# Designs tried in a protein design chat: VH-VL binders against Putative hydroxypyruvate isomerase (Gip). Part 3

Target 1, 264 residues: Putative hydroxypyruvate isomerase (Gip), of Drosophila melanogaster (Fruit fly) (p36951)
Amino acid sequence: MALKFAANLNFLFTERATSIAERIRLAHQNGFRAVEIPYPEGETSDVVSAVKETGVVVSLVNLAFDKSDDQLRFGSTSVPGSEKLFRSQLDATIDFARQVNCGKIHLTAGLFKGGQESDYTKTYTANLKIAADSLRASKMIGVIEPINKYAVPGYYMNSYSKAAGILADVAADNIQLLADLYHLQHLHGNVSKTLEEYKALIGHFQIAQVPHRHEPDVSGELDYGFVFKALQEFGYDGWIGCEYKPKTTTVEGLGWVSKLGYTL

## First folded at step 4 (VH-VL; framework fv_necitumumab)

Design A26 (from A0 with heavy chain S103H)
Fold by ESMFold2-Fast, scan of step 4:
Structure A26 (fold): chain C 264 residues (1-264), chain A 121 residues (1-121), chain B 107 residues (1-107)
Amino acid sequence: as target 1 above (264 residues)
Amino acid sequence: QVQLQESGPGLVKPSQTLSLTCTVSGGSISSGDYYWSWIRQPPGKGLEWIGYIYYSGSTDYNPSLKSRVTMSVDTSKNQFSLKVNSVTAADTAVYYCARGYSHRWYKFDYWGQGTLVTVSS
Amino acid sequence: EIVMTQSPATLSLSPGERATLSCRASQSVSSYLAWYQQKPGQAPRLLIYGASNLATGIPARFSGSGSGTDFTLTISSLEPEDFAVYYCQQRSNWPLTFGGGTKAEIK
């Protein structure tokens, strides 16, 4: 089966447009059929209009966040004392996702800022159980993503082993693992064996070359010719998020798609 | 075959608003496949892109025009329009409307014949 | 904005000669480059898109090449109707930008 690619709009088309709505139109204009977006605070209605007008699939929406707070701008799911804020942000994100027909929300964890890490784990697990219930009512899936320390120092969800343990404790079929191959390589490596080990938990993929998080070209630590064949062979049927920093412009960097034998 | 035709006043006084309309025939403006552009050419000079409009009304403009530009679309009349506010002699040009592909950005495949607009008192 | 520079500004050639026109971008535009021909009193006409693809109805004597920052339009054997101004145009970034033009004129 052919792999399907989504433009992650936190990274793609940022050199051409400041608004998420405008980046949706740019992604569509350049052949993308799907996008991943942050919660579009201050432009939700414009984004809904852009999605309806273009017909793009919104494959992933990140949880609403507090941009004024250093810890909470990376999510609220793990942060002790933010339980009511998390529920409010989740509700807003679900309402928005429904308007754009998105079935998947990235439950961003937030930063560990000291104190007992076990308190963060307790909060995270409890909030994921709440999210599982709310998302199930809306026929949606939540995903959690281990993120490396070079990209986000202090990010609470920082290992695949930790993620697997927490998912076992949550025990909900609609809370799954987001496997970002850029983060996976920095955190664990051994991509084939790591994907095999955690395959049953994985509900979403994102890609970027290592170490500089640029296009998935052949130059770097990961062989994307091999990786994409592995994803096809394993039967992954979802959208793959292109969450990379264009080396020059987004459009100039799209040559990898055809070079590796794929289409957007 | 698709045809584009510009219309509007050929003479505009300084400080007034330049207003042009492009009528599309032989094809529908109500298509997600295309963006519709205005491009101008001052006498003896090269081409300058002014802006795009999508059939939904979504626009993008050349920043060099200092927010003096507004485009609009009327899908029931199969037309799109250009307004340039506070014109000066520097806005004297032949104005073209053109069709561009939205999905791949490769080309302007159809152009209007162009209309000369002179800004003079 | 991306600045497009065309050279030479003027080509003085005879019918039957090969014409080579250059277009250089201030930063890479990949292959998102088109060429247009403009005759006096007429709208520009699309010749080449995507750096090397011939537009419908354009004679085979026209060809385009290049990628990144350096592009060439070639007319293998000039016909009298080919004496015109030629513009390159990038579609990689907004705002869209055109070169200053190359005028092909008869000797």
Scores: ipSAE 0.000, ipTM 0.376, lowest interface PAE 20.8, mean pLDDT 88

Design A27 (from A0 with heavy chain R104K)
Fold by ESMFold2-Fast, scan of step 4:
Structure A27 (fold): chain C 264 residues (1-264), chain A 121 residues (1-121), chain B 107 residues (1-107)
Amino acid sequence: as target 1 above (264 residues)
Amino acid sequence: QVQLQESGPGLVKPSQTLSLTCTVSGGSISSGDYYWSWIRQPPGKGLEWIGYIYYSGSTDYNPSLKSRVTMSVDTSKNQFSLKVNSVTAADTAVYYCARGYSSKWYKFDYWGQGTLVTVSS
Amino acid sequence: EIVMTQSPATLSLSPGERATLSCRASQSVSSYLAWYQQKPGQAPRLLIYGASNLATGIPARFSGSGSGTDFTLTISSLEPEDFAVYYCQQRSNWPLTFGGGTKAEIK
């Protein structure tokens, strides 16, 4: 239970490199042993090579997405009429995850763009049941993440209670909750009580300071000295995703790790 | 009814590589709920954790042994393996494989029976 | 690494007596502590996890207590089969570390 940290490459090292493969090398060069990555459309073989070369753990891969569509660039899991696309994207993501030895996929929900929300919920639940079966066959876990409206306006999965209800309906041990503490604070707050309430469902953590989504040691609403002790008490032994926007550069901001008593 | 069984040579010469396999039956290695560990015990001494492997291939090793240890997993055979290179008499021990939970209460709830590996010429 | 120290090294008691075994961590491990029993020629057996939770199938005469750096395993009334070596183990930090063991032997 020493806390261990993964660089989320959708946020870290983006100021240094545009390719995910190069960001993997940069994370490794700066002491990270693990990374979280988006599906690397157009560079999957380069990313596989970078992972093999560096030996980093890939702790989380986000579902493949359609970058050309405003709604679907945030995922397809909830979007009515995208069921075929979702299955295709899931299959591609599983195949890629196998190549990088990643056992966990973030099933991004997509945006609510109008119509009946109940249609989105029916689609989401059905797709998560399908994902549970596909992931189980591939020895993988899927996670869903409640995301706040300031970060992603209109994101379908926007509540912890909503997530809990859907997970109960899905009834699959391998579909779990991703608790991003930045989003949790905006959506609900009461971090200690919220973690207690949803503890049985949580399979992954991500961190960032609130409200500006910067490093854990910057001034803000969350005391990460306290929060990290709470995560230790929680008993979480997976990788914690560093999903924050560097205040200056990624490397300049890494002092929080040793300052708070941890190592990468 | 989970069972773990160690297998591999009981005698290894100094400077060579110690190689062991753990076969899991009655349950699947392919679960995010478990880390699979090797633990050793020199004759008359206490327990020393060697390392773990997750079904995805992710590993963590005891820093005292990290430079000499490699673990691997074969989910199709429901097995995981240990290699310790450049062995000396100090590596003589009973080697156990064990299942540990990855959640709140990490505990070794199932152990293999242990296999004695002697390092001698 | 966190160093686990067990005391006493050996504990000589008669059946029916109460046994108290101590385990001390070099730094706080909160409640992330387990106890194991090992009989000669056998693999260790999980007794207690999370400092005080009884493992499945373990008799109620075994109990654990403590938090932070100081932990105790208690056997309320020793049975003949309880004479064994007992190990504590911390899970708070990697690498996982075990205590040196306490041998409970018949007087």
Scores: ipSAE 0.000, ipTM 0.377, lowest interface PAE 20.5, mean pLDDT 88

Design A28 (from A0 with heavy chain W105F)
Fold by ESMFold2-Fast, scan of step 4:
Structure A28 (fold): chain C 264 residues (1-264), chain A 121 residues (1-121), chain B 107 residues (1-107)
Amino acid sequence: as target 1 above (264 residues)
Amino acid sequence: QVQLQESGPGLVKPSQTLSLTCTVSGGSISSGDYYWSWIRQPPGKGLEWIGYIYYSGSTDYNPSLKSRVTMSVDTSKNQFSLKVNSVTAADTAVYYCARGYSSRFYKFDYWGQGTLVTVSS
Amino acid sequence: EIVMTQSPATLSLSPGERATLSCRASQSVSSYLAWYQQKPGQAPRLLIYGASNLATGIPARFSGSGSGTDFTLTISSLEPEDFAVYYCQQRSNWPLTFGGGTKAEIK
């Protein structure tokens, strides 16, 4: 029972409520002690109120984004020419994270839309170095997440080896790897060995069954009975993000927690 | 092992406030892993959940009792408390404190022995 | 609130017999159901959580089954210490609610 779980509100309770603040209340009502949220553009004060009202931990906030632009909707960290926009979005995200006592920000990369990949890598590395400094001043951690092409076609950060190389170049202890097991399985297919190889870099976990991104106990490619034991042996003491698409409703699907021997 | 112990007056007059304290030993209240609840049982009847408190002070109460119930937590004493205002004979019950896992869906794994509170003039 | 209905109200059985206790929810509670045992003058004791998971220290003769609205607690072979009142409890929605109880008594 060492593992503890956060509701990812981009995926959970979306069938019950449209606002992030309302999903926070629903997560709390249904036993979650922690949540992962996108930057709540247009509802930051409502979300702060919901967090104070419920007492939930906000374990992860995704970087502020530009929903009007297809490339930047997925983040700005890698996009060439975006340094000023990235700094502005990071500052807004840090300010919001302080208000909800969140110590961890997901630095979403944005889409690769052609040109030289090396230009994206230079931009990404420079922006992560800027982020390391800003986050360190706020006692926060930033995480980067390799994402598979079926979930987000064209996402720049699409490889664990690419992530490791960039993290080595950034050389900051507060910029770490977000290991999402759904994406990891699609990208590499060797979960145990991949976790072993990248162990020193990993600062956050997220879970979902493969291939349909449903609950951990749904029939699929991953044995979460085994995987959760591996995470316990890993010594991870942070919140594990439940970033899955409910097969029916969020509440109807929560039986996996007790079925696998855990509590929320 | 974890133990919970209720304490407080066993007799309360109608219209007054019922006040009980639960003392926790063998484990810390200052853990995010647990919700701390009060549950009551009128003599010869079933169980009724009153409410919970989280170590941060966050509470939720049974709507049937919400207007009359207040819970508080004192992490320095490893205690949490229940107040029920404007009591009537219907509030006569054995009151239990209990530890629930942070997921309220799963279990109350430790209970106090219970304390009988009689509401009588 | 979700209403929990237990049946029968009373079971009169002899030691060694199989006991089957039913619990019905007024709406789906998925697998978020616990069973408790209460002996006279004592606090309830957790037996089963998540509809079918045996709590620590509880003998293997106890088992739970069901999902949605219909749940069963089974005691495969009654021991003298098993004669008690049994309560089901849903944890799916607030407020938390308990069934009215089933009393298992010696015949």
Scores: ipSAE 0.000, ipTM 0.382, lowest interface PAE 19.5, mean pLDDT 88

Design A29 (from A0 with heavy chain W105Y)
Fold by ESMFold2-Fast, scan of step 4:
Structure A29 (fold): chain C 264 residues (1-264), chain A 121 residues (1-121), chain B 107 residues (1-107)
Amino acid sequence: as target 1 above (264 residues)
Amino acid sequence: QVQLQESGPGLVKPSQTLSLTCTVSGGSISSGDYYWSWIRQPPGKGLEWIGYIYYSGSTDYNPSLKSRVTMSVDTSKNQFSLKVNSVTAADTAVYYCARGYSSRYYKFDYWGQGTLVTVSS
Amino acid sequence: EIVMTQSPATLSLSPGERATLSCRASQSVSSYLAWYQQKPGQAPRLLIYGASNLATGIPARFSGSGSGTDFTLTISSLEPEDFAVYYCQQRSNWPLTFGGGTKAEIK
């Protein structure tokens, strides 16, 4: 099974363009066949046009969010009192995903800002159950992502074991785990054993070198030559999100793809 | 460029159903960026949000009106509608349709001109 | 529901004077507050969103400030066309709620 790579446009081509639509064109111009994007509020029609123009696959859309609120800019799924906001953001994201033929939404959790963590867990589980039904009606998958505290201090979904417990409580086959190897290494390490343990839950992969979240071939804690072979053996046939911070520019850093024996 | 326009009867008898339609032009209601709301204003009084509809048919209503209110959407005509059942004199108001942002309903950006509905025999 | 309280109910001023309008929320709405202007016989017009952002086409004499529970709309120098009713609106929680309005009128 050949590995397939998507440009995560929250991280790639940001040095070249401010608009998501322009970053889609840049990704396409530089050989990417697929992209991961945030919900593009204020430019949804421009993004739809860029997707149609380029023919790129949109492999993942992040849940619509409110960038003016510190807690909610990282998502609404876990935040107590935000159930109606979450439903509204989910509906908007599903509608956009259908327009760009994307079958997968990242249900961003939001920040824990104090109070009872159990209230966040109750809200998160209830919202994921709602999402499972809405997504199923649209033939879509939702994914949740454990994120490390150095990247996002206070992010509610911060553990693979917590994610597994919540997914068991949700009990929906279309709500799955997003395994970001950068976060996985910071949170758990033992990449091979962790992938084996959570294999049945994983529906999406993202990559970056540890510790600085740069290109896969940059010196660091992870041997991506080995890791990519492990992903091939895993049998994952979806798109792998390139969610890394370019060490210099996006284009200058793309040599890792051919260096490690792959194509975009 | 975007315009909203209310239409429907200006007079409704007590106990009957009030029915209004909002026609959207210059933009599509089939957009994930926006929810479409009804807001009313009794003569000489303030504004009261009634409810919203998303183009998919998802709705939410003000709890004070929830038992009497239904909204619907017709994407082929670029319209959304409001029904208020069992009206009384307290339902006499100017009714506005408005476009709200789906992310937190951040602002009501465009409003219809409003239509006065009088509940009287 | 979040109750929005505007003060004063009526503000009597002359053209050229500075107007300061207050809006208070019964609980925090963060920065999720908008201000609208309504003239007799017209629909409300958006002035300010996100507590402090000026809407497109609105003159620079209008400004908004505040966060949490306390918000202010300021008109630096009243023009004749500014004598109208002003409403604040929170969109932090459902249901969406408006203040009772402040009427700015000529003395």
Scores: ipSAE 0.000, ipTM 0.447, lowest interface PAE 14.6, mean pLDDT 89

Design A30 (from A0 with heavy chain Y106F)
Fold by ESMFold2-Fast, scan of step 4:
Structure A30 (fold): chain C 264 residues (1-264), chain A 121 residues (1-121), chain B 107 residues (1-107)
Amino acid sequence: as target 1 above (264 residues)
Amino acid sequence: QVQLQESGPGLVKPSQTLSLTCTVSGGSISSGDYYWSWIRQPPGKGLEWIGYIYYSGSTDYNPSLKSRVTMSVDTSKNQFSLKVNSVTAADTAVYYCARGYSSRWFKFDYWGQGTLVTVSS
Amino acid sequence: EIVMTQSPATLSLSPGERATLSCRASQSVSSYLAWYQQKPGQAPRLLIYGASNLATGIPARFSGSGSGTDFTLTISSLEPEDFAVYYCQQRSNWPLTFGGGTKAEIK
C-alpha cells in the first residue's frame, strides 16, 4: 500500500498560474492524480471543466469565504453573528463539491477578533452541528484544522486539545480532525505520540517541512522518511495534501517524492 | 428491529410514471443519523444506486436518472417514496429501499426485501 | 463516475475451499469500499465496510483487504450458505457505484 499525494493549489503552482483551473491542469501535467482546492469564487465552471478534462480527484475543498473581510477571509464557522453567512457559504461549497465529486470539506474557523472567546466556541459548536447534518445528507465529511499562530495569527481553532473537546461536544462521526503535520509540530510536537493520541479523530493529513513550510525533503525539524512510514502504519488510505510553499518552483521541488521512495 | 418494506404496482406501462413507497418500522425516519436510498437491480444484473433523501427533504440523485427521478419523504407516516417518469423496458428491475447509516463509511445497514417492477404492455 | 470491476464473474469452488474475490476501481476510492452478499430472492446483506471492517453478525471467515484501486474479499473456508453473488461498492465519489458482481457457485 503506497501513500498517495494531492497537490494543494493554494500553495502549489501559484508561481505558474493565477487561476485554479490552470493550476489543476498543471498539477495533472506534472503527475498529480489528486488536488486540494479553495472554493473557486468566480471560476467554479472553469474548475469543473478542468476536473472533467484531467480526471483528477478533488480530495478536499475549503469552505467558501469572504476575501474582502480580514476575519471572514479565514472562514466563518466560529464567528459570532455570521450564522446566516456560514449556512450560505456551506451550501455553496456543498453544491460545488458535488459538481467535482469531492466528499470532504475543510470548515475553516475564522479569526478571533475580541469579545468573549466562549461566544466563538458556542457559535463554532452550533455551526459544526449544523454542518454535520448538511454534510451527512450529501454523504460528505467535514474536517476542522488546528492552525499555528505564526501561519495565521488569531485563528480561532488553534489547539488539538480544543479540537478534541469540541468534536466530543459535536458528537458527529462525519466531523473529523485534519492533522496538518506542519501545524502539529508548531503547536504540540511529539508527532508519533500526538498522532496516536488523536488517531480516532483524524480524517485527513497534510504535510510540509518545519519551520519554513517547504518540501518534505528540505532540512528541518521533521524526518519525513520516518513520518511517511508512520502514516503507513497509521492505516491512513486517503490523499495526503501537499500544502507546502515551494522553495523555488513547484516542479523543481518535486524530486522529494521519488527520493523518499514514493510516487504521486 | 428496524424493517423497510417496499410497496407499489408490479406492472407499469411504457411512458408512464413508476411510483413506489418505502415504509419504515422499528425506527424513526426523522433522524439526522440516516439518509434513505433507492437502489435497483434489473433481473440477472447488478445493483444501481438511484438516489437518497434526508428527513428534511434534501435529495441527491444518480446523474444518469436525475432528469426522471423524484423522491419525497413523509415523516408523519414514516415513509419515503420514489417516482421515475417516462419509464421504458430498461427500468424493469427489483427496487430496494435501504437505510444509509451516516457514519464515516456511509454503509447500507438495512434493506427492504425488494419489489419487482416490470415495464411492459 | 467511478467504474467498479469485479473478477472473476463466476467462481466455482467446493465447500471447505478458500475463496478470493477481486474488485478494482477505475480511480482511487481510498478505503471507502463495502462488500455485500446477495442470495437468490433476497436483498443484499452488508459484509464488510471501510475495506476491512467486519459488519455486525458476519462470520469471522469473511475478511476484506486492499486500498486505493485494488480490493479483495476472502472467505477462508466456504460454507454451503456462502454460495451467493458478492458485490463491491464505493462511496468515495458521486454517484455511488457497485461492481458487476462475482457469483460463487458449487463445483
Scores: ipSAE 0.000, ipTM 0.399, lowest interface PAE 16.9, mean pLDDT 89

Design A31 (from A0 with heavy chain Y106L)
Fold by ESMFold2-Fast, scan of step 4:
Structure A31 (fold): chain C 264 residues (1-264), chain A 121 residues (1-121), chain B 107 residues (1-107)
Amino acid sequence: as target 1 above (264 residues)
Amino acid sequence: QVQLQESGPGLVKPSQTLSLTCTVSGGSISSGDYYWSWIRQPPGKGLEWIGYIYYSGSTDYNPSLKSRVTMSVDTSKNQFSLKVNSVTAADTAVYYCARGYSSRWLKFDYWGQGTLVTVSS
Amino acid sequence: EIVMTQSPATLSLSPGERATLSCRASQSVSSYLAWYQQKPGQAPRLLIYGASNLATGIPARFSGSGSGTDFTLTISSLEPEDFAVYYCQQRSNWPLTFGGGTKAEIK
């Protein structure tokens, strides 16, 4: 039907290849027309080549991050004292996104590691305002994502109501909400009512079954037959990120797409 | 693999402009992965960061030097350059160029050999 | 600007001994800290980044620890080639700043 799906390469094809560039080729070979990727530090040129060779759409790039730092491997947007470093990461991410024709960046928040939460909120709001201006200059959208405590303990952006309040304070049309249905179910539940409540803010969707974050099939808490009909009614015209851990291999787990009446 | 090499005059007169170029080989400057920096070290003293440049031309400079410093990049030659205006004896130092990752870890993983610039009449 | 203070200024030890070098930041730098080694007449060489991550080609006897404002570089058993000046550097805020250095010299 109308729904279209992107392979999130932080989760899919990791059993087949360590490089993001090779995972792009594998996603394309297996029918995906779009991908979501982390910032591919150390392989940006290889990734640009893979995107050009395959013709895949890059629907989302996650903000550049520091793999070596426990707090900052999960982003920098909220972390007090990271203002200049956030700008550096954002600039690098925008440059890369431009090279792969990606119009959307996930502004990962980072972990709350103590001190005053209000300092994190001030930093986060200020950084999002800066991001709004930088992204607007490149005709790009930034998204923020509430993430549950089981997936990332201590993640700063941990509530839909918190996200809505911050987005209101930022007051920028190009900074929007990323609604990941796996996280939404853990954080809030009441999927239909939650989607209606936050509808005006949502600019991106991601999917995975609850509770184990596997394929969006019949084995879990969410009825994806119903959920996908709800997303169609929502009117979302972007790519839906498949951000789930395959039960076995990525390819073996793709049966849900055709079984639920969709194509990649 | 990746090598950086400084070049430029080793002697500059007071009040003149110090000009240095860093040539990068074994890797491309035209990459969002890296910021390119200048760092100096007066004889017998510690290290002082001067500034960085991104391949797009975006720069940030040490506030202590900002009024006198300009960096530029030439991606076609795989080079970036430093100019320091109105030099004095205090600008006598070994000048290093260095590569740092553009994501938050601006660790300087490759350095040039360094070039001594003496400011004297 | 963040001021980085290294101690001691000079560390006199014999080969085979353990060396512990300290670096303190005037405000939190999280784990945005690198350590460099500089030998006479040479450019600095990256040893540790992200406070505790060993750079490529660096021997396992080097290790880093700490977060926030207090950091330590440890050399578990000094080799003759380890007698050099060591600098810490923060990358949390601009401008980037280096410590004053610690000179490890033969006793």
Scores: ipSAE 0.006, ipTM 0.516, lowest interface PAE 10.9, mean pLDDT 89

Design A32 (from A0 with heavy chain Y106H)
Fold by ESMFold2-Fast, scan of step 4:
Structure A32 (fold): chain C 264 residues (1-264), chain A 121 residues (1-121), chain B 107 residues (1-107)
Amino acid sequence: as target 1 above (264 residues)
Amino acid sequence: QVQLQESGPGLVKPSQTLSLTCTVSGGSISSGDYYWSWIRQPPGKGLEWIGYIYYSGSTDYNPSLKSRVTMSVDTSKNQFSLKVNSVTAADTAVYYCARGYSSRWHKFDYWGQGTLVTVSS
Amino acid sequence: EIVMTQSPATLSLSPGERATLSCRASQSVSSYLAWYQQKPGQAPRLLIYGASNLATGIPARFSGSGSGTDFTLTISSLEPEDFAVYYCQQRSNWPLTFGGGTKAEIK
């Protein structure tokens, strides 16, 4: 009952509305107090208006991106030669996050498109150090997320051990790990031990059932009755992102919340 | 090419409602790629953004005007409209409708020619 | 709201001269800045978006620069048709705001 849930609007209410602003209103109408959103390219002022009108918390904003480029549509943080673009996108994202009172930005890594992986790692580490300083000035936290190959083939940040190594090199307390349990199960499994191993680094959680990325109560590999108790014991007091694909419609799938003993 | 045309009364009395319509041709208003705005310019002064509307009906208004402004969209007629309640002489301006690009740069790439609305008794 | 301040209010120049117009934001707008040209009796015309990107159909003599709070529009060599009022506009924060304008007039 201490757990708090945010609607991830890249996944929820997409069957009802095309605009992020409309999906904010739909999330609010259906009991959500918080949302996670992509950078709302082309609709930033509509989104600010919807946030003010509804009073929802914006718990996470993903870094601004270039939707016209296959590599950069998944972020710019790791991509060699995109350093100026990354800084511009970070500044735009911070400015937007300030308008919606969001204190947390997901620094999306971008795709590895070949060449030397060490060049991507050097770029990524340097950009995260710059981000740490910019975010600290704005009282914000940045998070990085290991993502599995089935969801995003070629995604640069694809391992928890890799993330831990990079975070150690960055050495900034405001750059943290986003533990998405759907990705964690595909990448590593052994959820309880993996969460304990990386506990000190984790600053954000997202949930979905494995393997099909549906609601927490659908049949699958993860027991969310157990997992939610583990998150309570973990002491996490932030918003948990509901980043799942509705099996039918968003609203029809929301029964898991009360079924597992929680409220939105 | 895309063309926008404003229409509505050129004279409105103080305390009444100013009503304008923008007709879009050469492109569909039922596109998620664009936001449709109203911008005004008092004689001899600069530009003031009033608000915009998405084809779904979602709106965003300038806070200085929000209590008096309503926008609506009619996708069947390819039109969007502006209403300003309780007008005063300060609302005398050329009113433009404009298309906002659905991109991170948020540029106004097409404008109507403008319509002068005078608020006077 | 973000206040946009343009300077100078008026530029008196001759054809062939270089024009430099300034726009300052009261807080950072990153690169979310556009420039428009307006001639008497006409609607504004988009010149520059994203601080430095030239809009379609705009002559190469126009260029934009700057980021954060300080921006510049440059016309490398004024043509007779360039004598107009120029406005900057930010899209970083709600509400959208315009500068007060700079009038380029013939000496």
Scores: ipSAE 0.000, ipTM 0.395, lowest interface PAE 18.7, mean pLDDT 88

